# VH-VL binders against PH domain leucine-rich repeat-containing protein phosphatase 2 (PHLPP2): the designs that were tried, part 11

Target 1, 249 residues: PH domain leucine-rich repeat-containing protein phosphatase 2 (PHLPP2), of Homo sapiens (Human) (q6zvd8r785to1033)
Amino acid sequence: SHGLAEMAGQRNKLCVSALAMDSFAEGVGAVYGMFDGDRNEELPRLLQCTMADVLLEEVQQSTNDTVFMANTFLVSHRKLGMAGQKLGSSALLCYIRPDTADPASSFSLTVANVGTCQAVLCRGGKPVPLSKVFSLEQDPEEAQRVKDQKAIITEDNKVNGVTCCTRMLGCTYLYPWILPKPHISSTPLTIQDELLILGNKALWEHLSYTEAVNAVRHVQDPLAAAKKLCTLAQSYGCQDNVGAMVVYL
Key: E = the ipSAE of ESMFold2; O = the ipSAE of OpenDDE; V2 = 0.75 times the mean of E and O plus 0.25 times the DockQ between their complexes.

## First folded at step 6 (VH-VL; framework fv_cixutumumab)

Design c25 (at its last look DockQ between E and O 0.06; V2 from the best seeds 0.00; counts 0 for: pae E 10.2 > 2, grease 20.2 > 18.9, placed apart)
Fold by ESMFold2, look of step 6:
Structure c25 (fold): chain C 249 residues (1-249), chain A 123 residues (1-123), chain B 108 residues (1-108)
Amino acid sequence: as target 1 above (249 residues)
Amino acid sequence: EVQLVQSGAEVKKPGSSVKVSCKASGGTFSDYAISWVRQAPGQGLEWMGGIIPIFGKANYAQKFQGRVTITADKSTSTAYMELSSLRSEDTAVYYCARDTGYSYGWYDYMDVWGKGTTVTVSS
Amino acid sequence: SSELTQDPAVSVALGQTVRITCQGDSLRSYYATWYQQKPGQAPILVIYGKNNRPSGIPDRFSGSSSGNTASLTITGAQAEDEADYYCNSRDSSGYHWVFGGGTKLTVL
């Protein structure tokens, strides 16, 4: 089961959207996603409407999670079409399926992301981050790549004065500095895996991984858990769009 | 400068197969794809399929699904297209092209083309 | 819906402006790419994206798009521009390339 909360904060637009399918691919697996357009609502909505169908096609063509997730992001990036010329979106996609090695008894979780939305797994009461923040500040390898490709890093630490994020879906006019190629992480799920938290940049700027896990770990209702996360971020001073999804495993 | 060098012309009988090679010269396989496009005499261009060598996964136009096999060998920087169960209407020039459609950008195009391989299917 | 339609032939007087069109529903979402082909030769890329020219393509070539229609415009047509022109784009799935049927340009 899952719960989703999205709050506009002090903004008059909600540029965060989410995808949740507890039953996916003929009921075999589940898909959860979060998309953050920063100041645009168009790209997150397009991804919300299309990305599960792209994943469905790609998993039919490969069992390798690196392949089908990378292709899902690249095809979704292309399907943005002209809307993705100057607009961009962070994208986070979580796919739960029967484990290839033991499909009758266990599940695996694959997480892929571009941008700053993050997924955190609660395993044995401890947070396990499953995503990578693609920003100049937090990722020295990405900062090096962008510099090696001769992008201008402005004094406010942005690629060509536009964004601190080095990977997104869309923003094709900033290629090759801004890339759609995701970070991909896979892990088999065990009994110790209690829940999964998806959140946008605003959530994780105000909550540590440990705070988020502890806040929701024993909350029975996942919708109440998601709302608690967003409310807690707002109590810490968040004024931006904030989104959280809690998935019980 | 990247160039694509294709194998030579072939004459085939109906019902047989043909395998055309396409070797990248002055470049290497990377995140780009190799696409295969054919052109029958007096007719237009027709995309058959392509492959991203890094992933080894081919994608085929529906018309050719089941008859075409596209592969790549990264060690030799060579892509192959094999068309089986040949018919006389398969007589065409077969081009390979460097295809940025699986690259990181939005700008999908085929910028480097081979000179073409003429395949003639006759009894 | 996923097909690209071009007029099979068009003529232009030397030095005049000509527009070659390509129509398809997928062009609402995907750019058209334009190729020039002369007899016995491989195609050459002339326009990609909205209006990008590869190195070596004269600035008399330009591209545009609106709705489900893309256009290749040649301003001040020259005798050397006589060729077949193909538009190319993604189908509605986004996975496959499709070509238009081609337009034979005759420079009078």
Scores: ipSAE 0.007, ipTM 0.536, lowest interface PAE 10.2, mean pLDDT 86
Fold by OpenDDE, look of step 6:
Parts: sequence; C-alpha cells; structure tokens
Structure c25 (fold): chain C 249 residues (1-249), chain A 123 residues (1-123), chain B 108 residues (1-108)
Amino acid sequence: as target 1 above (249 residues)
Amino acid sequence: EVQLVQSGAEVKKPGSSVKVSCKASGGTFSDYAISWVRQAPGQGLEWMGGIIPIFGKANYAQKFQGRVTITADKSTSTAYMELSSLRSEDTAVYYCARDTGYSYGWYDYMDVWGKGTTVTVSS
Amino acid sequence: SSELTQDPAVSVALGQTVRITCQGDSLRSYYATWYQQKPGQAPILVIYGKNNRPSGIPDRFSGSSSGNTASLTITGAQAEDEADYYCNSRDSSGYHWVFGGGTKLTVL
C-alpha cells in the first residue's frame, strides 16, 4: 500500500508527478516513482505516463538483472523527444520484485534515480538512503566531471545557468554535461524493512532522513503519512512544491 | 525501403578537410539519429559521432572532438560529416548509419547503413 | 571504461556451433548489438537487445548476455557465415557508441 501527497508552494503549478503501481508485471511486483521538473510540468507528466511501460518492457525482455534499469532510464530519456530537448526532470524509480534466488528474502528492491529525488528505506527503524543526489553541490565528482568538460557554471551554481543537476532525464541540449545515467542500488527486502519514502528535493531539503522516518513510522495510513511529511516540511519553512510518497512494505 | 546514399570517394591532402554527405532515400531522418562510423583498412569499426536531426544536436567521440562536425538538413534528409586537419591515419571508409528511432525505439541499433565513402589522405 | 573486447579470430567447423563473446563494463548497463561484415561490404545488423533478430537474419544466430559479457552464438555454422563480427554498445554515458575490435570467423 502507498500514500501520495503533493503540496504546492509559492508556485501555482505542481511540477512534481508520481507513479504508483502496487501491482506490476503480472501482479508479482510493484513500481513507484517520483518525477520533479522544478519549473516545468510537462516532463514529469510524460515520465509518469511512460516510464512504467518502459520498465515493464525492459523487465520482460531482459535476461540480465544489471541492465534493465539503466536501459529503462535511457529509453525513457529518449522517449521524451522534443519535449526533452530543453526541459529536464529529476526521476526516481523504485522497483520491487520477487527474489527467488535469495532464500532469506522474498523480494528485492531496486532503486534508480537522476536529479534530486530520493528514496529512503526504513530498516529496523533506521533510514537507509538508496539514492544519490546529482547536483553540483552534493556531488563533487560530478561537479568535477562537468568542469572537465568545460561547462559554464554560473554564480548560482547552475550548469549554463539552467540547472544545478548533472544528471537528469531530458535537457538533451546540455549534453554532455547533463546525463541520463542513473544511480542504481539494489537490496533484498527483509522483515526489518518497514516502509519506503520517496521525496523530491524540497522534502529532503527540509527533513532529514531520520526525521522523515520517525515522523511516519507509526502512522497506519500511508496517505496520512505522506501528508504528514509534506506538512512537516512546510512547517519548517518549505516554500517550494513538496512531494512525498510513503510505501508500506 | 529506406536507403542511405553517401557521396563519392574523396582524395585529400594532409591538413585539408573533407565533407561527406549521407542522404536518406525512401524515407526521412525524422525520429532517427544518424551515426558516422569509419573503418581504416584492415581495422575495426570506429564510431565518430552522431546527430539527431530533429534536434540538430550532435554528439562526438572524444577522439574526434574539435575536428569533426556533424550536421543535418531536415529539408533534404541529408546528414553531413566534416573532418578537418586530415592525416594519413584518417584514410578509411566512412559509413553513415541510421540509429534506432530516438522517440520510439526500445533498443539501440544501427539498422540501415550507407555503402561507405572512401576517403584517402595522401601527400 | 567504455571499451569492448572480443577475440580477434575464431574458427568453426561447418555445421558446428560457435560462440563469439564480447566483454566490457558498459555491457553491465546496456545491451550489446552485433554486426556482421563481409569484405567490401557495410556491416549488417544481426542481433540486438536481449535476443532479437532483424528480418532476414537466420534463426541460427542468437544473442545472450551475462554480467559484463555479451555473446553471439551461431548454431550450425554455414559457409556464408564466414565474416567479421563486431559487438557494439553504448558507453557508460549512454550517449556514445563503442565497438569491439571485431572477431574474424572462419568456417572450416
């Protein structure tokens, strides 16, 4: 089960979209996603509509467990077409699937992301981050990469004054500085795993992983949990669009 | 059936430039990428770069950065590859190839190839 | 690393099975594509994706992948299968293409 909450900040338009399928791939898995376009609504919407289908196709066609997610992002990136030329989006995808190879775990969780959306797993009451933030501020390696590639970094710490992210879906006009390659993590799910939190940049800028987990760990309704996270972020001064999804495991 | 028709053989002197054209017949470049791949005599295939005509955006292999320019004219369904500062090592057959549809593809591959353009660089 | 490596030459007896393998880090992230090239001709796509054959490619050609490797298998090699075979994939960025060094297949 899952709950989703999105709250608009000072901006009248929500640039965050989400994907939630409690039943995926013939009912044996689940997929959850969050997309944040920051200033555009178009790409998040497109990704919301297409990325699950792409994932399904890759899963069905893949015999290699290490390839399907990367390809999912690449194909999704391409499918943005003209819309993705100048617009970009953060993307987070969480795929839960049966793990028959591990007798200790019935399911595995694969998380992939570009941009600034993040997933946090609550394991034994402790937060386990499963994503990487691909921003100039948060990723020195990426910052160096784009510098080495002679990117123009503005005073506000943006690549060519467009985005602080070094990896995104879309923004094809900013190649090779912006890449669609995701960070991918995979973990078997255990009895100690309680819930999964998906959040956009705004959420995690205002809530620590620990605060987020503590806030929702005892909430029975995942929707209420998601709303609580957003409300909490706002109470801490969040003025941007905030999105949170809570998945009970 | 879509075919890629390339310009004819070129003989160039070192230091000069060559521009090879690749025209799609029986179709357009719409929604596809065009890649340029060269092959020196007795050597393997080497990707040089590619362009997405609909975007006008070209990508280049690092080896050729600054020396190769790939362009496309959507109105004529023609892609171009210009290689400057030619060296003897640039003697090769140059192929254009159609890449998977940018917007519709599930997999990446080059399914249509030109017949190749022989470029000879000699003093 | 964006490099793909494959054996420069392999041989197979007529009617037998041969496997050409490609190895590289990019193959962990992307599928390999296989091309056949005969002397004086442009390359021809023979396998792409998981195990997809374009129209016109015989069913004796098949593809597989594992870890950082991809393989092209010809089951029941024919004389006409003598050619150079190239593996290909996206590099780690996903924007560029990389080719293996090619494998010359001799049918005995």
Scores: ipSAE 0.017, ipTM 0.545, lowest interface PAE 6.7, mean pLDDT 90
ESMFold2 (binder alone), look of step 6: mean pLDDT 88; pTM 0.925

Design c26 (from c20 with heavy chain I57K S100T S104E; at its last look DockQ between E and O 0.05; V2 from the best seeds 0.00; counts 0 for: pae E 12.7 > 2, placed apart)
Fold by ESMFold2, look of step 6:
Structure c26 (fold): chain C 249 residues (1-249), chain A 123 residues (1-123), chain B 108 residues (1-108)
Amino acid sequence: as target 1 above (249 residues)
Amino acid sequence: EVQLVQSGAEVKKPGSSVKVSCKASGGTFSDYAISWVRQAPGQGLEWMGGIIPILGKANYAQKFQGRVTITADKSTSTAYMELSSLRSEDTAVYYCARDTEYSEGWYDYMDVWGKGTTVTVSS
Amino acid sequence: SSELTQDPAVSVALGQTVRITCQGDSLRSYYATWYQQKPGQAPILVIYGENNRPSGIPDRFSGSSSGNTASLTITGAQAEDEADYYCNSRDSSDYHLVFGGGTKLTVL
């Protein structure tokens, strides 16, 4: 089961969206996602509506999770068309499927992302981050790549004066500085895996991974847990769109 | 091959409106953007705006903001462009065109064009 | 500025090489797309990206770019190449599509 909370904060638009399917791919798997368009609502809604269907098609073409997740992001990026020429979105996708390759596990979790939405697994009471923050400040390898590609990095630490984020879906006018190729990680799930937290940039700017896990670990209702995360971020001064999803494993 | 079939020529008086249709065949309508481009007699091409049907929202060139409405009907695979408050300067051929994406390199281009709809605005 | 500028007319002798140019500051960051239009007809795509031809476009058409200038080159020009040619790219200020003014190619 899962719970989702999204709050506009001080803004008059909600540019964060989420995807949750507790029953996916013949009813045996699950998909969860979060999308953040920063100042646009269009791309998150488009991705929310389409990305699960793209994943369904790609899992029919390959059993390799690196391949079908990468292709899911690249196909979804292409399907943005004109909307993705000027606008971009962070995207985070979590796919849980049966795992027959590990006798200690009945399921595996694959996480893929571009941008700044993050997924954190609670394993044995401790946070395990499963995604990568694609920003100039937090990712020296990406900052170096962008510099090697001769991008203009302005004094406010933005690629061509537009964004601090080095990967996203859309923003095709900034290729090759901004890439849609995701970071992908996979792990078998065991009895120690208690829950999964998905959150946008605003959540993680105000809560540490440890703080988020501790805040929701003892909450029985996943909707209440997600609301608690967003309320905590707001109490710590968050005025931006904030979204959180809590998935009980 | 995808084809775009546009509605027929129109003669309009100043101050009225015109609505031009563009029906797509040979592919799924929701996978593509439709752009509208006009061309006055003896003049160049001018992008007016476009729509991505899956999103249901249109984008407009600044020059036409407030006078043009672009819509799409996925059930009939038809896009529409309506231009209001017509002036003699709006006399032109109006084209619809499909945008398709290259599999790498992230190019946008219009690969399929309608035959054009001639709109004449005269008193 | 954000505009794309093309010479209004250019001529080439049969079998010779011609370049049609398109200038704009946004071309430093974005590729130009080229369209051919014959009288009374809709435009057709001839070059996209830097130098990609859709199927059906002869090898004599090629594209290139340098700085703020994009070029369409026709080698071995034929009578059927006589047409108007438009470059198309982004407006750097609002990122919408914009066309150059067009270049009328006359094959002598």
Scores: ipSAE 0.000, ipTM 0.427, lowest interface PAE 12.7, mean pLDDT 84
Fold by OpenDDE, look of step 6:
Structure c26 (fold): chain C 249 residues (1-249), chain A 123 residues (1-123), chain B 108 residues (1-108)
Amino acid sequence: as target 1 above (249 residues)
Amino acid sequence: EVQLVQSGAEVKKPGSSVKVSCKASGGTFSDYAISWVRQAPGQGLEWMGGIIPILGKANYAQKFQGRVTITADKSTSTAYMELSSLRSEDTAVYYCARDTEYSEGWYDYMDVWGKGTTVTVSS
Amino acid sequence: SSELTQDPAVSVALGQTVRITCQGDSLRSYYATWYQQKPGQAPILVIYGENNRPSGIPDRFSGSSSGNTASLTITGAQAEDEADYYCNSRDSSDYHLVFGGGTKLTVL
């Protein structure tokens, strides 16, 4: 089960969309996603509508291939077409699938992301981050990459004045500085895993992983949990679009 | 205060080209984009294209693709719009405007406008 | 659709309130920007980011949005408000700028 809350900020329209499929791939798995366009609603919406299908296709085509998620992002990136030329979006996908590698676990969680959306797993009451933030400020390696590629970093610390992110879906006109290459992590799910939190940049800028987990661990309704996270972020002064999804495992 | 100073009125023959300049006075283009917008007599505003001077990258409305070229000289804080294969319907006032497409702002708007350059295309 | 539609003309009595509306799919994704243009003059930015006024714009100007629409409202219209008003946004498909057809406001 899952709960989703999205709240528009004071400065911009709601540019966050989400994907939630409790049943995926013939009911064997589940897919959850969050997309944040920061300044646009178009790409998040497109991604919301397309990425699950792309993922399904890639999963079905994959044999022992471990790159299905990377391909999912790449294909999705390409499918954006002209819309993705100047517009970009953070993208986070969480895929829960049967686990054949660990006999102690029935399922595994694969998390992939570009941009600034993050997933946090609550394991034994502790937060386990599963994502990487691809921003100039938070990823020195990526910052160096784009510099090496002769990107222009503007005074506001944006790649070509457009985005602080170094990896996104879309923004094809900023190739090769902006890449659709996701961070991918995979972990077996255990009995200690309680819930999964998906959140956009705004959420995690205002809530620590620990605070977020603590806030929702005892909430019975995942929707209430998601709302609580967003409300909490706003209470801490969040003025941007905030999105949170809570998946009970 | 930043101002955009445009070149003077032009009278052109059909088939010729016109190049209009837009110079920033009182400041630089900085991280802003320069958009070109035209207005035919008695008609509405029409976006033609824009450039990010710091990047040197321009984009154009589909209607003008292949016929318009927008450039910028950072050293002189001047943007240029060249329209080729002029037609009578190209008779219009052409405006340059500073827009916040690539600025720090959350919003996209054109806050500084030139006074416009009248281009008349007549045989 | 990349089009923004406006009523070509509206009128308002002096001191009364008038609303100019802009409609288009792009407005679902982006805020409208509003420009005022008087005859023989360049456009002037009056509202951006739904309801932000630049310096120098009177507080009688306000903006709002709903769904695929955006509106400019003048509360207590003045004679000097007689002008053409254009809404502007980004095309949802290619991010290019698009203008509405403009609304001529007559103050009676």
Scores: ipSAE 0.020, ipTM 0.548, lowest interface PAE 4.5, mean pLDDT 91
ESMFold2 (binder alone), look of step 6: mean pLDDT 88; pTM 0.927

Design c27 (from c20 with heavy chain L55F I57K S100T E101G, light chain T33S D94G Y95D L97W; at its last look DockQ between E and O 0.06; V2 from the best seeds 0.00; counts 0 for: pae E 14.2 > 2, placed apart)
Fold by OpenDDE, look of step 6:
Structure c27 (fold): chain C 249 residues (1-249), chain A 123 residues (1-123), chain B 108 residues (1-108)
Amino acid sequence: as target 1 above (249 residues)
Amino acid sequence: EVQLVQSGAEVKKPGSSVKVSCKASGGTFSDYAISWVRQAPGQGLEWMGGIIPIFGKANYAQKFQGRVTITADKSTSTAYMELSSLRSEDTAVYYCARDTGYSSGWYDYMDVWGKGTTVTVSS
Amino acid sequence: SSELTQDPAVSVALGQTVRITCQGDSLRSYYASWYQQKPGQAPILVIYGENNRPSGIPDRFSGSSSGNTASLTITGAQAEDEADYYCNSRDSSGDHWVFGGGTKLTVL
């Protein structure tokens, strides 16, 4: 089960979209996603509509989690077409499936992301981050990469004044500075795993992983949990669009 | 099936120029790039440069900058590589390859290769 | 650095597994592709992306990546797998291609 909450900030347009399918791939898995366009609502909506279908096709072609997930992002990136030339989006995708590699494990979780959306797993009451933030500020390696590539970094720490992200879906006009290559992590799910939190940049800028987990760990309703996270972020001064999804495992 | 057909073997003198052609058969240059890769006897593969025919944009390896010219004729689906000021060290097999890197969101690789053109530079 | 490095030679016994590794800074940002070349022949793409095989390539060929490395693995090497193997990737700028020095694989 899952709960989703999105709250608008100062901007009237919600640039965050989400994907939630409790039943995926003939009912043997689940897929959850969050997309944040920051200033555009077009790409997040497109990704919301396309990425699950792409994932479904890719998982049929390969059982390797790094392969099908990487392909999913690249294909989705390509499918953005003209819309993706100048617009970009953060993208987070979580795929839960039966663990075929370890019969002792019931399910595995594969998480892939570009941009600034993040997934945090609550394991034994502790947060386990499963994503990587691809920003100039938070990823020195990527910062160096774009510098080496002679990117123009503005005073506000943006690539060509467009985005602080070094990996996104879309923004093809900023290739090769902006890449669609996701961070991918996989973990078997255990009895200690309680819930999964998906959040956009705004959420994680205001809530620590620990605080987020503690806030929702004892909430019975995932929707209430998601709302609580957003409300909490706002209480801490979040003025941007904030999105949170809580998945009970 | 897409094939790349290259021009025949060349024997050149030092200081001269050679122009190798690469014609795509069974397909077009659309949405692809053509890369040129050479291999000296007993040596490894060396990327020289490439062109995106649809845009006419060519990139060159720094080593060959100013000495190599890569062009493409979209009407004939043919790419050309001209290397000037030939030296004995330029003796090699020259390959053209279809580069998928231009597809903006796909993996980058060279999936179709020509059979190679042997260029011998000797006095 | 725009260089890719790989061991010049490796050997594997028939039916055994061998891994050829490529290392370079650009591999942190870009996927590698792998090419097989036999004497007197043009290179053949065998692996691209993370672990994608073109049509016609046996499933004993697989790819992986980690950090600044990419690896080609042959599980159950056959006699016909004896060849030179090259890794390839974009350089750090993304505007150029770079090849590794090649690895000669001998099947014993």
Scores: ipSAE 0.017, ipTM 0.528, lowest interface PAE 6.9, mean pLDDT 91
Fold by ESMFold2, look of step 6:
Structure c27 (fold): chain C 249 residues (1-249), chain A 123 residues (1-123), chain B 108 residues (1-108)
Amino acid sequence: as target 1 above (249 residues)
Amino acid sequence: EVQLVQSGAEVKKPGSSVKVSCKASGGTFSDYAISWVRQAPGQGLEWMGGIIPIFGKANYAQKFQGRVTITADKSTSTAYMELSSLRSEDTAVYYCARDTGYSSGWYDYMDVWGKGTTVTVSS
Amino acid sequence: SSELTQDPAVSVALGQTVRITCQGDSLRSYYASWYQQKPGQAPILVIYGENNRPSGIPDRFSGSSSGNTASLTITGAQAEDEADYYCNSRDSSGDHWVFGGGTKLTVL
């Protein structure tokens, strides 16, 4: 089960979209995603509508989760076409499937992302981050890569004045400074794994991982949990688009 | 198999406008972008602009900014191109074409073309 | 915007190999696609991406690119290959499509 909350804050557009399928691939798997276009609503909505179908095709071509997740991001990036030339989106995708070692009794979780949306797993009451923040500020290796490729870093710490994110789906006119290749992590799920939180940049700028986990661990309704996260971010001063998804495992 | 069916030939006076339609059949209209390409007699292909029906967003070649309007009607699976203030040099065949950027991997291309609509502008 | 440059005409003997080229700065960043057009007909896509043929296009058609140049190669040219060939790609901004001027292929 899952709950999703998205709040526009003081913005006149909601540029965060989410994907949630508790029943995916013949009803045995699940997929969850979050997409943040910053100032555009078009790319997140396109990804929301298409990315699960791309994943479905790619899992039929490979059993390797690094391969099918990477290809899902690259194919989805290409499917943006003209819409993805000057617009970009953070993308986070979580795929839960039966574990290949013991499919009848255990599950695995694979998380892939570009940009600044993050997934945090609650394992034994403690947060386990499963994604990587692709920003000039937080990733020195990405910052160095972009500088070595002679991108212009403006005074507001943005690649060519456009974005602080070094990886996104779209923004193809800034290739190869901005890349669609995701970070991918995979972990088997156990009884210690209680829930999964997906959130956009605004959520995690206002809540620590521990605070987010503690806020939702004892909330029985996942929609109420997701709303609580967004309301807490707003109470801490967030006026931007904020999105949260809580998935009970 | 998707087909693009264009409206019939038009004969117009200078200074008037023409609106050409392009109806998709055999496929889902909102899955693709639609481009408009013209060809004057004895000349090459010239991209005029296109529309992304999912977003309702049009993009125009600089040469045609201000003279062309491209729209789409999702309920009828039809795209339209309107060219205003017609001149004799606007005499051409006008094609619509499907852009597969939403459904292809790393590559964009125009895989399905209409048969073309001949527009003749004569004084 | 950037332009794509093609030779206006090229000839090939029946059964021989011909290469049609397309040059432009944007081809360093974007692949070209290739279209065949016979008199009185709409263009037909023959090559997209690096070297992909849509269904129904004979395997004698192939494509390649290097630097700012894209090429269409026809091996074993046949009389029916006589047509105009256009390359198409993005302009330097990436916002717009642009066509080359076209190459008239004559099969002798």
Scores: ipSAE 0.005, ipTM 0.428, lowest interface PAE 14.2, mean pLDDT 84
ESMFold2 (binder alone), look of step 6: mean pLDDT 88; pTM 0.927

